# Ledger of designs, part 76: VHH binders against Flagellar brake protein YcgR (ycgR)

Target 1, 263 residues: Flagellar brake protein YcgR (ycgR), of Thauera aminoaromatica (c4kar8)
Amino acid sequence: MAELSTPSPASPAPLDGGRGDELEKFTLRGARQILQLLQDLITHRGLITAHTGGGHSFMTAVLKVDEERGRVVLDPSPDPQANRRALAAPRLTCVTQLDGIRIQFPLVGLGEGQDKGRPALFAPLPAEMLRLQRREFYRLQVPLAHELSCLLKAEDLARKPVEVSARVIDIGAGGVAVVVPTGAAEFVIGGTLPACRLALPDGEPIELDLEVRNLNRQTQRNGTEQLRVGLRFAALPRAADTRIQRYIFKTERALNAKARGGL

## First folded at step 19 (VHH)

Design NC12 (from LA92 with E102N)
Fold by OpenDDE, fold request of step 20:
Structure NC12 (fold): chain B 263 residues (1-263), chain A 119 residues (1-119)
Amino acid sequence: as target 1 above (263 residues)
Amino acid sequence: DVQLVESGGGLVQAGGSLRLSCAASGFTFSSYAMYWGRQAPGKGREWVSGISSGGGSTAYASSVKGRFTISRDNAKNTLYLQMNNLKPEDTALYYCAKQDYNWGYFSYWGQGTQVTVSS
């Protein structure tokens, strides 16, 4: 009985480079890129959840890309009612995952027909596809023994200022991921946390502004739910950047040395 | 099933105002951060604004900061976007999005509401 290791949901890469408004960098608009991504979905037999609105969805797959006709061919639902809803919808929102990367794209102008004698759904090629890539920047997994923490200045549900000491689980040049108890504070993607304090082992805490980039609920092995918060350095002094880089480098070197049996 | 229904869009002159609404159902609305996004013609989807589950924390894209205000009524399961001093570049299909805590980002579930700002 091979324990199907449920693939650990790939930690969504923080929208590293841009303001919360930069979904643009993850948006494919080039015809060739779109075609390639659709072809990749075909090759990998990627299952797609197609949302029709009204709280309804059905499972589908891209069966074929018809470049000559500029259309995508989808597998119809075995449920005739789902197909009717899809055809009546002004827009489908298609959601899938490929290699741990979330893909989302709209389809408009859905029609039904046959492809090679089999029932199929047809839509014009999407004008854009959102591909949420994993972190562009390498992030060091912080050893538990280092006990890195970040003091977050946030607000609770009552809008009362709170300070939350959060454990840092990973760090990179562009930011940190922290874990906080569920309900400790309110977070929103794109939100700024001013005057936070990152504690490194080599000296005084670094004061910095942080921007929330992602929010993930995680259940620990003990059954406790935690919130993983991906944070970007919004304003980092050069001296602080140097310290962070030094820490990362030193830690990586130590980990590599240990892995080689040297420590 | 999660349902988001946007409304309140329309045609408005530059400098005008609109208030968008998003009616949410199929999930515990008060437990989720909510967002507005938009898609202009020929452009990709962009994040516009976000609000925490309790409404205490808000965020805005630089392009709309100071002009737009996001709010929510958890008792009514409704998200709002007050848009003031609208500009032609604000012309877009506006979508309501729900936080996805499994993926870490947000998902668009609505059909959107069209906002057109004339010069």
Scores: ipSAE 0.841, ipTM 0.953, lowest interface PAE 0.5, mean pLDDT 87
Fold by ESMFold2, fold request of step 20:
Structure NC12 (fold): chain B 263 residues (1-263), chain A 119 residues (1-119)
Amino acid sequence: as target 1 above (263 residues)
Amino acid sequence: DVQLVESGGGLVQAGGSLRLSCAASGFTFSSYAMYWGRQAPGKGREWVSGISSGGGSTAYASSVKGRFTISRDNAKNTLYLQMNNLKPEDTALYYCAKQDYNWGYFSYWGQGTQVTVSS
């Protein structure tokens, strides 16, 4: 029957955890707004990371929007395994940037087919899209040479304190993202980690209270599994905020100066 | 194949208590952080509480902290929410949710269970 053969668009859309009310003003739910944003991605040829599950992702692009059929057309991966994972996944989480603004949207009911005789992936239009237009969501990618770390004061399975040294991979006005070994501690979105210590290149480590905002599993190419933990600064003291902003500003200017000098 | 089935809702007077349950199937329950969320009439979905995969860490929205207690029984694949000192503002459809480690957030899969708090 037709219901047995068609993908279901009814799966829940991803929501930013812990503080959904803060992100509601950036969530597009109107069909016209969604179509326009998708068209903007097509026009600017935005590079999209499509997350398929199990720590896997592939690069894609929105090739077109089929308004009559209510679907988007995606560029398939040249890797057949990536396409098989995408078709088997209950949803794709698509993440991209448009002029430095973070865009995120779910796709469910992915199918394969042809577009102009070329292989393509198809999905119903997303029910919502995030378009994050605010300074506090900017994240500087931390150069590896800086070796920034954060000592996390977390809990283990027995609810006893554990300390986890985590590498900082990005930093912004509102928080950091770190990586830790899977199983190093118990994490949950909304959980708080008091008295963590952020080590910047200058001065003594900064003592910070952190809140877990997102949790991703990553499988490295060597098979090692890690957690990427997105953390928000809670109640950041003025002096700590100043040091963090100075680090971001100096690093960003240094990177831009190299890019301009290199042409 | 993920299924989350919420139960335990009902009509309760302000100040009363309810215990919600969420029966999980189609995935390895003990490997995932789990959450409760709610949606009041005419409003968007709101995170309420979360618990880590082993139960070692819990978190609560400020509006429910001290009144609600999240727990899990990994042997029974069941998530719980004990709600005490209920207020009319707690009236909502309550959903459990599973951590999505690929997308970094949590996803709702069930129909929810209605909690209605009368004054």
Scores: ipSAE 0.731, ipTM 0.924, lowest interface PAE 0.8, mean pLDDT 82
Fold by OpenDDE, look of step 19:
Structure NC12 (fold): chain B 263 residues (1-263), chain A 119 residues (1-119)
Amino acid sequence: as target 1 above (263 residues)
Amino acid sequence: DVQLVESGGGLVQAGGSLRLSCAASGFTFSSYAMYWGRQAPGKGREWVSGISSGGGSTAYASSVKGRFTISRDNAKNTLYLQMNNLKPEDTALYYCAKQDYNWGYFSYWGQGTQVTVSS
């Protein structure tokens, strides 16, 4: 049982991404890109969970990419019933991970046959592949000794305004990641949290609007579940930006000094 | 295993309305934020709308804001998208998506429902 290493929580969504293009940023549609990614899966012997619908799935792998025929060859399940379900399914949803990146792609038109005398499943090449990668933006991990908090203005299940004090776990030029108790408030990707307050050590809290870009559930060592919320600065005044940058710079310098044995 | 089945699409004239439904199964529906996405011909898939697990928070793409309304019935395990004042540019295959709290994003699991808006 390959322990699917729980992927490290993703950083907040790209700052420049509009609400409407978020999925597109993670979607590969180019034939070459798709082929390359499939080849990478072969090279790394990536195990794939193929969902057949109805609550059923089986483990498979990409065995080969047949570019001439425009098809992918999959390892059949050792369970004949799983293979029958797969063949009967109008669509397979394939999920895997490569280098800590979640990959998801549909396969349509599954058939069975033989590849080099071995049973195999065949499908046309996917038209698209989702590659959910970690965000490229630098985030400072907030030291526990330098705690930051963010007062989130959100809504509860009853759509009543609630204020949630959240610990900031990382911060960058474009946003923060915070942790909140599960159920503390309702969050949705693309949602706006207006008039929040980011508390920095150097003065009064910064009032700012935040956009939810990422949501992760995390289980703590003590077994308590928390929600990690990746937040983008929706509108940041220049003065606030300067303060945030200063904080990041100062904190990084302190961390580096400590790492060098200076503190 | 997650199953999402979209329905309610069709042909409509510009200015018309449609209501999409997404029947969810294979997971605790009420525990997950849900989303609508769409893919227009020759274009990439785009995010359209989202709703929190309890429905207390909603979000919309700028292109559909004020025209579309996302809702959910957790007792029926169903996600809805009311689309009003439809435009030709809204022509697309509409997909239902489930929040993935492990990766922090959302995943599409449905086959989609076709919406065609004629001029």
Scores: ipSAE 0.821, ipTM 0.939, lowest interface PAE 0.5, mean pLDDT 87
Fold by ESMFold2, fold request of step 20:
Structure NC12 (fold): chain B 263 residues (1-263), chain A 119 residues (1-119)
Amino acid sequence: as target 1 above (263 residues)
Amino acid sequence: DVQLVESGGGLVQAGGSLRLSCAASGFTFSSYAMYWGRQAPGKGREWVSGISSGGGSTAYASSVKGRFTISRDNAKNTLYLQMNNLKPEDTALYYCAKQDYNWGYFSYWGQGTQVTVSS
């Protein structure tokens, strides 16, 4: 008789797209570290988005860790279709946030069962968990009134050189995040954009080499799609670093003064 | 569902060459940037190389630049990594990954293919 094909083998956690060693410093592999992080999620009642692939996901939570059996216990979805998709998926990619830090971990071998007489989902403890504390702990959210922009030198979808003026949405000592219209250019994570120009409100634009670190498609309230591009400063000159830090400090002081109403 | 299947690994002597393939299915391959990564035993994951959806823009980790070449054949839904002048330090499990704009991180990568470089 004909053999049925099985699903693809489980895959490891996604890369951040810029030099693999940077993901490793955020990756927990110790059993006790993993157990503690899962317990922290339980304690904070963290909501988890579990991605089953194909654009499907459901909300869940870690109900408890069964240390004796080496398992996590998850809250099933109230939507039976979501539960069926989860049980059929070769892996779940779980994404959540704890104290502003992104947590991501894979679960493989998901099964259904009961926990204290209530329906539950079970999986072996993950072999690793990504605890992505941003490279910069602080990122200034750039006020719209400042109209900070960064001129990116990239290629369009037809592989022709383009210059794209991108609005800067946040800035820190190590990089910026910008937004561009979807399709304005193509970006490859890990790629370097040479001789970009960061325009601060005071002074001449800063010429910077930027490295693409992450990409995220966003749909605005009006339905328009844009691309958020996370960019790392590559080989930042000291003078440029000083100007960026002064901008951050000055802007934060001004924002703090407004928040206190001048009192 | 997205499927990525790596092949072409094996044992090779230092200084040798090897060509890895990644067969992709379950998505429109030509619409996505693609990547290679690797993980040596007992060490962390390392990004190796990336290529734009049309193949015109590439990026490489400094440790492999000049020795490895990423390429793709969109008609065959296949990603490649040509690895030349291999060193024992290149010994690792190599896997391909698909860019995913929806979640800010890669959503899928394959099980990998083992490359072992002996002297």
Scores: ipSAE 0.192, ipTM 0.677, lowest interface PAE 5.2, mean pLDDT 79

Design NC12 (from LA92 with E102N)
Fold by OpenDDE, fold request of step 20:
Structure NC12 (fold): chain B 263 residues (1-263), chain A 119 residues (1-119)
Amino acid sequence: as target 1 above (263 residues)
Amino acid sequence: DVQLVESGGGLVQAGGSLRLSCAASGFTFSSYAMYWGRQAPGKGREWVSGISSGGGSTAYASSVKGRFTISRDNAKNTLYLQMNNLKPEDTALYYCAKQDYNWGYFSYWGQGTQVTVSS
């Protein structure tokens, strides 16, 4: 009986050969590199979205790296149901940002236990971590108060044109991430959304074409499922780029000032 | 367990056509965007095409646009790739991939089907 080696779920496939090579450049496979990145996450107390499958996720953090045992210690969810889902999941997909750079890594073999008398989740160290270091991957988390939105022109399941107002959750020089209700429209990675409208606080919406780069299901705290759509700016006019950059810069400055206690 | 089984590959002359199929099992096929990728010898995996869960939205790599057509039959849990006007540079192992809504990208599970285009 030839054990059909179930091919390990391959790393996210790039959209093109050039991008594949690009992703490979950002994939950390070295044990030391992985450990360092995990330690950086600990140091910065980076919040991690852990996806458990089925559109469910919870917020966690890396609490500790146990090098001796080759495991990572995670903060359990305050929601017991989320923890149960996590433990039942064959794989966790962890997503976070460090210094505005997106970090993704899988965890397999999650278990529960105690760390210093506190409940904790344990997993073997990830075999790989994706760290997108390019400036184009920098994403500003959009303050909720800004109510940044993007009108998406897409199609529904019936192939009917629909306009979906999506909240922008992060923005960078290269694109935006938006959240839409599940089922609001059909998306495919590599798909183009033409003539969308990005609403910035400082003026008229920017009309632009968007390309779908990633699709993530997220469960909100209220239990509602949403689709996070990562969108790349396609052929952004210079004037629009300038406005976006200005917004990012201004917002970052304000956030930093607030963090320093200046406001 | 997710299973994707590719078929329909073979040897074809330049300018010829092939139709690839991917039989999907182990998940609700109609709920997932699906993709084709390929890997040429000595090269990394390349995204070729994608189709939304309902089939209403499609996408193609620039290298295959206008020549390849992705489609799906949700009732049969099958993904297709019609490849026309094949070129030697299309020679590759072709894979079917499922959207991973947790990771945000897509994952391959199949062994692939070999497409060889002779000059």
Scores: ipSAE 0.843, ipTM 0.951, lowest interface PAE 0.5, mean pLDDT 87
Fold by ESMFold2, look of step 19:
Structure NC12 (fold): chain B 263 residues (1-263), chain A 119 residues (1-119)
Amino acid sequence: as target 1 above (263 residues)
Amino acid sequence: DVQLVESGGGLVQAGGSLRLSCAASGFTFSSYAMYWGRQAPGKGREWVSGISSGGGSTAYASSVKGRFTISRDNAKNTLYLQMNNLKPEDTALYYCAKQDYNWGYFSYWGQGTQVTVSS
């Protein structure tokens, strides 16, 4: 039975505040932007996972951009079966990272040929590239001695309310990252945690609503797992914003003074 | 290999209902948060809904909240989306997605199932 044309399965879709297509904000469509991003991948020698569909993929790299012919040149797989699957696929979905930013782009019309006498894969330049910036704001790494915490109002596996006191590991203008034991509560990207309380050293805790933006697992040295939860501030009042900015400024100034005294 | 297979799409009149399923394999389903997304013709992909690994927390895009319900059956390795009161603007190819705890976001692995809502 012939394989039907379908979109590739490996495609990220980060949460972005609800103004239509969340991915459109990160999509590059200009020829100049696309060429520059491809050149950056070449310069950094970025490894690319190329998905051929049906759960199959192979590792590759962009060897060069042939601007005169309007095509990209890719490294073929050492596995001949992978190359045959790639050439038969209606679409190749390429996924990589550059400086912590996930890059994704489709290639159609893949062909085989030679580049400087070596086997290579060729395709027209992609019409679009997805460049998913993970973080938009400076984040202060919170000194352990500050013991900065955030009381989270969440739910457990039984959907019962739980309160979790989470250590704040970084803080910025737009949010915080916290750590909690794995399984302390249930979290999902896009989930809203109402009426959480952020404890700063300089006064009463700040009541605020938080939105889960990312979830990472971390293993401590003793083998126990914790969850790093990236949280965005919802509708932050000016007074709360001012307190957070002042904490960041004061702490950064203090850290810089300690660093200079040690130099 | 991670594999997600969506099903349950079809043609339905406005105001109608559909139930989508996503069969998961190649990973420990109960350990991962799961998501639904969609792509309308000529547009990029849009996040629709998410559910935590144990099902204790759910989230919805504002455009579908109150009409769509995400659920999961960890014994059957299956994710669901119950879609009620469908509108023509819900017409799209619907995908399920798996949490990536190393990257910290989620990714779509499924081929999608088409939902078409006639006016």
Scores: ipSAE 0.774, ipTM 0.939, lowest interface PAE 0.6, mean pLDDT 83

Design NC3 (from LA106 with S103Q)
Fold by ESMFold2, fold request of step 20:
Structure NC3 (fold): chain B 263 residues (1-263), chain A 119 residues (1-119)
Amino acid sequence: as target 1 above (263 residues)
Amino acid sequence: DVQLVESGGGLVQAGGSLRLSCAASGFTFSSYAMYWGRQAPGKGREWVSGISSGGGSEAYASSVKGRFTISRDNAKNTLYLQMNNLKPEDTALYYCAKQDYEQGYFSYWGQGTQVTVSS
């Protein structure tokens, strides 16, 4: 029986709440909707990554919903340290995918106990659950040959305006990730970059406001440091959204055709 | 080990001011962006403000912009939050946080300092 030797997928990272109004339209807050979605996770045995903060997470599942007590019952980790971190955390951010739909929800007030004589974790029902279709979270890895760029309008150490031309390395419906030389500008999560320009192929650049959502450092082979900046679109017009989605769709089709030709 | 120790909280009337401090150790403070977050009773922790490693860029949650000022003293390994015109909704346990450039987010390490704003 053939077993594919693909690498294990990385644990899904929680979506940052930095543009909470953007995600609000995908957020379920109705008690009936929340209970149904939790039941769907139970029925499909959805495997959940629970993030405890400090870069730590563990795998879990919703075992049941106790509607009478208003609680969810979670599978504890076999690692006692993971359970201790979960119990100490002010909130547990649960992330999973079900049928290509990304689901994320917070749990607060986590406690431990027993369920049918087995160890279990308990928490009140979440007050909200995020549900996203693939389109809403997918990020296309931009082929180098496309040379997509974004002109960033940022600040330097002296708070003076600087323009930085940054290569786009991935793009999705909600934003882009770019790389810049370390020290080219000062970046901080939550910072806004107004009037940036995203250059797509065969069209006029799109002027848009960007918000910094994540920052990663990379050391290149020649010792040069680069910064990977995750950026979210603010108030994206429908025409710009359509152009971005068309680019993603066409590029993905071209990449799939190349992959099939290599089979 | 990374340590972040928050101080400067207290009880204050609405309209008052407080200055929070965060003493950092166990890492090269000047190489990291730093943040303030807070946790109100019964709620999850939320981001309040951030400052770049060199201090050239600052960011604020809309609820505190214009009232709070983040700053840092890289020679003293200390992060600050000046809070003016405090409101009862600012009542929370305040935490500082360090950028994690491997994960791409920030993380909290201390027990926080309580700020209570009476009406």
Scores: ipSAE 0.696, ipTM 0.918, lowest interface PAE 0.9, mean pLDDT 85
Fold by ESMFold2, fold request of step 20:
Formats: structure tokens, sequence, C-alpha cells
Structure NC3 (fold): chain B 263 residues (1-263), chain A 119 residues (1-119)
């Protein structure tokens, strides 16, 4: 059974330096490349999770790049405490995703100021940016039409077994994220859900042991509150891994063809 | 307004027991999963245990399973960690943490309580 070792925010958690050698080939250090990637984040309005340490983070975005001053301009948090933590942190670790690819970069020397009369956060351009195009970190957003589901074997308030049928909203090599009604079961990060069943479009459901890695609450458009549960595959059998990778590959190809006007 | 105040640490000999408490305020305690973490000298902070908002599910790091028990009293807004059969490697500053349903993980708000396990 694997230990929890890093935080799991709504976006992928920061990678630490223990993977430095394998990450170097994904690390951008050229000024031109860094400026272009930051501009891509601006253009696509990428939402960024900014980590301040101690498990704290806030949502932000790159508003602009000031090339003449060599700095980035960030959207401040509506939470004043989050802004104070960010300004006090020795570095701000920014994590986001662009077209399914994980982006991570540090900001040091964060300061507070104004941009066109609005409050903003400023920092020098990062000296490096991680653009991690690696299958272990890729997460496919599951089309609603596929109706992927996972039968969770969880516990209720009385510590009794309860089965919860959950819609799968994303899937990757290492796990799935599902949604359930708030209160459907008792979930905790680090909890294990043995003998769950993942239903893919073809074949029999896959029996999996799952571990809870993150928990988010969101309100649907109709006002109904749901819980997003991030789940890690424990000890994924080879055959199950193959079926999952096949599903991801075929679905990604179909989505890419549709985006170019194909059917 | 979120406040977590850890207490119950101390000096104890190996094989002994301690019970940590975490007094919570500034949020609806019963609506949140809660956690314990610890930071040993020269190491990063590591997760120790978690408990669901209603207490129906618990989780433990492998290093403490069978020795530590997490619990909560939602009427008293208090989280507990019963630590039995303590080992010198359990020496650390212990923190409780609150689930953050916006970021999807948990975060620490207190100063921690020191647990020191001697021979």
Amino acid sequence: as target 1 above (263 residues)
Amino acid sequence: DVQLVESGGGLVQAGGSLRLSCAASGFTFSSYAMYWGRQAPGKGREWVSGISSGGGSEAYASSVKGRFTISRDNAKNTLYLQMNNLKPEDTALYYCAKQDYEQGYFSYWGQGTQVTVSS
C-alpha cells in the first residue's frame, strides 16, 4: 500500500526536485520559450493553482507579461489571507494545465502593486518552466456521451459498507476523478476503497482498489452540490492498464479529429 | 478566521502513549474531513492520518497504522490522535489540518505540538 507523500489540489500538485534528472528534458530555460508559454497561458485564459506552502494555495491567472520590466502580472486572490501568504512565501509554485499538458513554474520575489488601477501581483519572469508532456501526468476529460462510471465501495456515517455509482469525469494512467452527490458516503484523503468497479465502454468492468487523493466541492448549475473525488489506482493489473490506455488513446484521437472539423 | 490549536504533546519514553488534541474554530467543524501531519527535524511535513467529516472513514500512514488512532468529537469541535507504542522516529512537531474543498487537499493552520520520544 502506497503512502501519501504530496498534496493533491484540484490541479496537479507540484513536483519536487526528487525527479530532477527525468524532468530536465521537459524544462524550458530559454527566454523566448518562457515568454511564449506564458503568452499561451494568457491567450487560453489558463487558470493557475499557486502554491504558497503548508498545503495552502489559491487560484490565479497570468494577466500579462511586461517584457520591458521583465516581469509577470498575476491576478490576486479575492481572499486577503491568500494574498498575504503568497507575498510572505519564499517562492510561489504555479501549476496549471494547457491542452492536457502539465505546466509548472516558480515565481520568486513576488510583490504587490497596481496594474491599470487594479490590484495585481508581480514577479520577475521565471528562470525556468516545466512543460511536462508525459503520459503518467496526462488526464483525459471524459466525454459525457461515454457515460463512464465507477462503482465505489465506500463507507457511510455508521462505518457500514455503501455502494456509490459515480460518473467518471477524467481518467489517466494513474487514476480517475469521479463525481458523487454530497453526503453519498464518507470520504477522506488517504482512504482506500477496495474492489471498486470501473466500467469502460467495452468489456467487463475492471475491479480496482482505489485510494482517495483529493476532494473538491462544486455546485452544479441547478444548485445541487456535488463532490469531486480524485482516486489513484492501487496495484493496477497489466490487462486493466492496457484497457485504460486503449480507451484514453482512442478517445483522444476521436476528440482531436472532432476539434479539426472531423467526425 | 480558521483556527486550529494543537495540544497534548510532551516528552515520553519509547513504548509510551500520548493523546493529542486539536481545538477547531472559525468553520463548521462537522462539515470537514480532518487530518494529522508531522514534521521531524530536518525533514518535510508528512501526512499521518485522516478522518472523514462524520467520522465514518479513517486513514493512516503505513508507519503508524496499528499504533495511532484518529478520532473526532463533532459536538466539541475537537480532533484527536491517540498515539500508542511510541518510537523515537515518531519524534516530531505534530499538526492538525483541515480539508480544503476548493483546492482539493488539506492545509495546516496551527503551530503544532511537539512530541519527543526518548529511550
Scores: ipSAE 0.775, ipTM 0.950, lowest interface PAE 0.6, mean pLDDT 86
Fold by OpenDDE, fold request of step 20:
Structure NC3 (fold): chain B 263 residues (1-263), chain A 119 residues (1-119)
Amino acid sequence: as target 1 above (263 residues)
Amino acid sequence: DVQLVESGGGLVQAGGSLRLSCAASGFTFSSYAMYWGRQAPGKGREWVSGISSGGGSEAYASSVKGRFTISRDNAKNTLYLQMNNLKPEDTALYYCAKQDYEQGYFSYWGQGTQVTVSS
């Protein structure tokens, strides 16, 4: 009776034939490196999106690294159902950002318990952590007050051209993430959206071609489902790049000033 | 449980055609974007093509653009890849992949179907 080894969910294959080699450059496997990165997450109080599968996720944080026991301590969700899902999940995929760098790591063997008398989730230390250090992977979380938008030129189910005004939630040198209403248009990873318009606060919209890089379904607190679309700049004129970079820099500076109590 | 079963591979001469199928089960097929990937011997898996959940949007790797056509029949829970003008470089194990809307990417589930293109 050959145990049908359930194929391990294949790691998301990078779309671009960029050799799995590139991701390796960003993958930390060293125990010390992993520990350091986890400690950095603790220090920065980085919020982590923990994906439990089935379209479900919750917000957590690394509370502690227990080196002696070889485990990480996570903040449980205020939602008991989310915690149950997390505990039932064979694998937790944790996604966060530190200093604008995307960090991703798996946790397996999640358990619940108490840390210093407080409810906590526990998992063995991750065997690997992905740290995307490239400038192209830096993403500024766009302040809601900036009301950045991107007019997407997409197609609907009938392959009719549609324009979708999407809120920009993060921006980097390499692209944007936007949110769209569910069903607003058809998206596929690797798809190109030509002649889109990115609205920045400093002037006229930037016309650019976008490539779909990721698709996330998100449920808002109000229960409304939305689609987060990660978009890469497929072709960005130098002038546009400069404007985007200026915006990012200016915004970061303002955010940092605010964080330091300057406002 | 999610199942993807690829079929339609085989040996074909250069310039020939094949049509791959992927039978999907264990999830609402019509609600997910679907993809094809391939893995050539000694190489990593590469993305080949994608199609949106409703079939309204398609995407292709540059290496297959104009030669391959992705399609789907949501009523049959089946994904297709029509491959025309096949080249030796297209020799690979072809996999069907399902969108993971939680992780944002797609995952391969099947065992793949072997496509071999002879010179």
Scores: ipSAE 0.871, ipTM 0.970, lowest interface PAE 0.4, mean pLDDT 89
Fold by ESMFold2, look of step 19:
Structure NC3 (fold): chain B 263 residues (1-263), chain A 119 residues (1-119)
Amino acid sequence: as target 1 above (263 residues)
Amino acid sequence: DVQLVESGGGLVQAGGSLRLSCAASGFTFSSYAMYWGRQAPGKGREWVSGISSGGGSEAYASSVKGRFTISRDNAKNTLYLQMNNLKPEDTALYYCAKQDYEQGYFSYWGQGTQVTVSS
C-alpha cells in the first residue's frame, strides 16, 4: 500500500506562444529585483488575479512587503470560501500586469493573520518572478472592422480533416490568436495544423503551418461556448513575415492616430 | 476536486517498454485535453505529449516522437502513455496533466510515477 500524497499544483504554465524553458530568460531571481518589482506593484496599486487551483481564483493586491520577516502581505478575499481555498492550496499563482508587461509569480506557504488589526494573507517572498517584456511578446489586438480570418486545417473527433474559418483576434510577429466554436475541431497544445491560410487585407491569403500553444474557453452572453486558440507560426517565409509586419505597423499607426484625434 | 493518479512506472533496461496509466476523477474527463510531462532529477518539468478531449489529435515532443504513444479511454476516465525503445535519458518522474481552459495551458496534478531506465 502506497501513502497518498496531497495533489500539488503545477508550476506556472508557459504563457501564450511559449514553452516553460523559453520563459527562463524573463525570470527574475535577484532579491533586489524581486523586491523592487513587488514595490512597483504596491505603488501602482496593481490588481492581481490569484489562482488557487481547480479553476478557482480571486482578486487581490500586494499590500506591503515585510522585509524584516521576508514576507509579502496580500489582501484577503471578501469571500471566506476563496480564502479557505487559498490557504489549502500548496501554491498560489499570481498574475498581473504593470505598464502592459505581464507579471507572474508563485507564492507558497500561504498563511493567515492580521496586519495592523485587519485580516491579511501572508507568504514568504517569491524566489522568482516572471516579467514578460512587451516587445518580445507583443500582440496587436485586431480591430473588428478588419474582419481578419484564418482558415484552420484541423482534425475532427474521428481524426478526419476539417476546415474551420476562425476570426483572428490578435496577431504578432510569432503568431495569432483565433476564436472558434467549441467542438469545431479537436485541439491540443503542441498540435500542428499544416497549410492553414491567414487572410490579410493586402493581397492573397498566406499559407502557414501553425502550432497550438494555448487554449482558453470563453462563454458568450447567450451561453454559447467558444474556444480561443493561441497559434504560433511554425515556419514563416520571409515574404509572409514582411506582409504581417506591414499589417501590424499600418494598424498600429491608424489606432494611435485615432487615440490622439488625428495624425 | 481534481485528482490524477499515475501508475505503471518501474525499472527497465534500455530498449524496453512501459505503459503508464493516469486515473482521473473530479472533473468531466471527456471534456478536457490531457497531457504527459516528466521531470528528471534536478531538472525542470518537460512537456512530453498531449491528446485532445475526444482523442482526435495527438502531439509529441521531438525527443519521444515515434517511441511514445499517447491514448485515452473516455469510458474509463483513463489516460495512457505507451513508451517503447526506452533510453536512459527517459529516466524521470512522469506526471499527467489536465487542460486548464482558464489559464490557457495545463497543470500537473498527480504525485507522478517513477520511470528508471538503466543502460
Scores: ipSAE 0.735, ipTM 0.924, lowest interface PAE 0.8, mean pLDDT 83

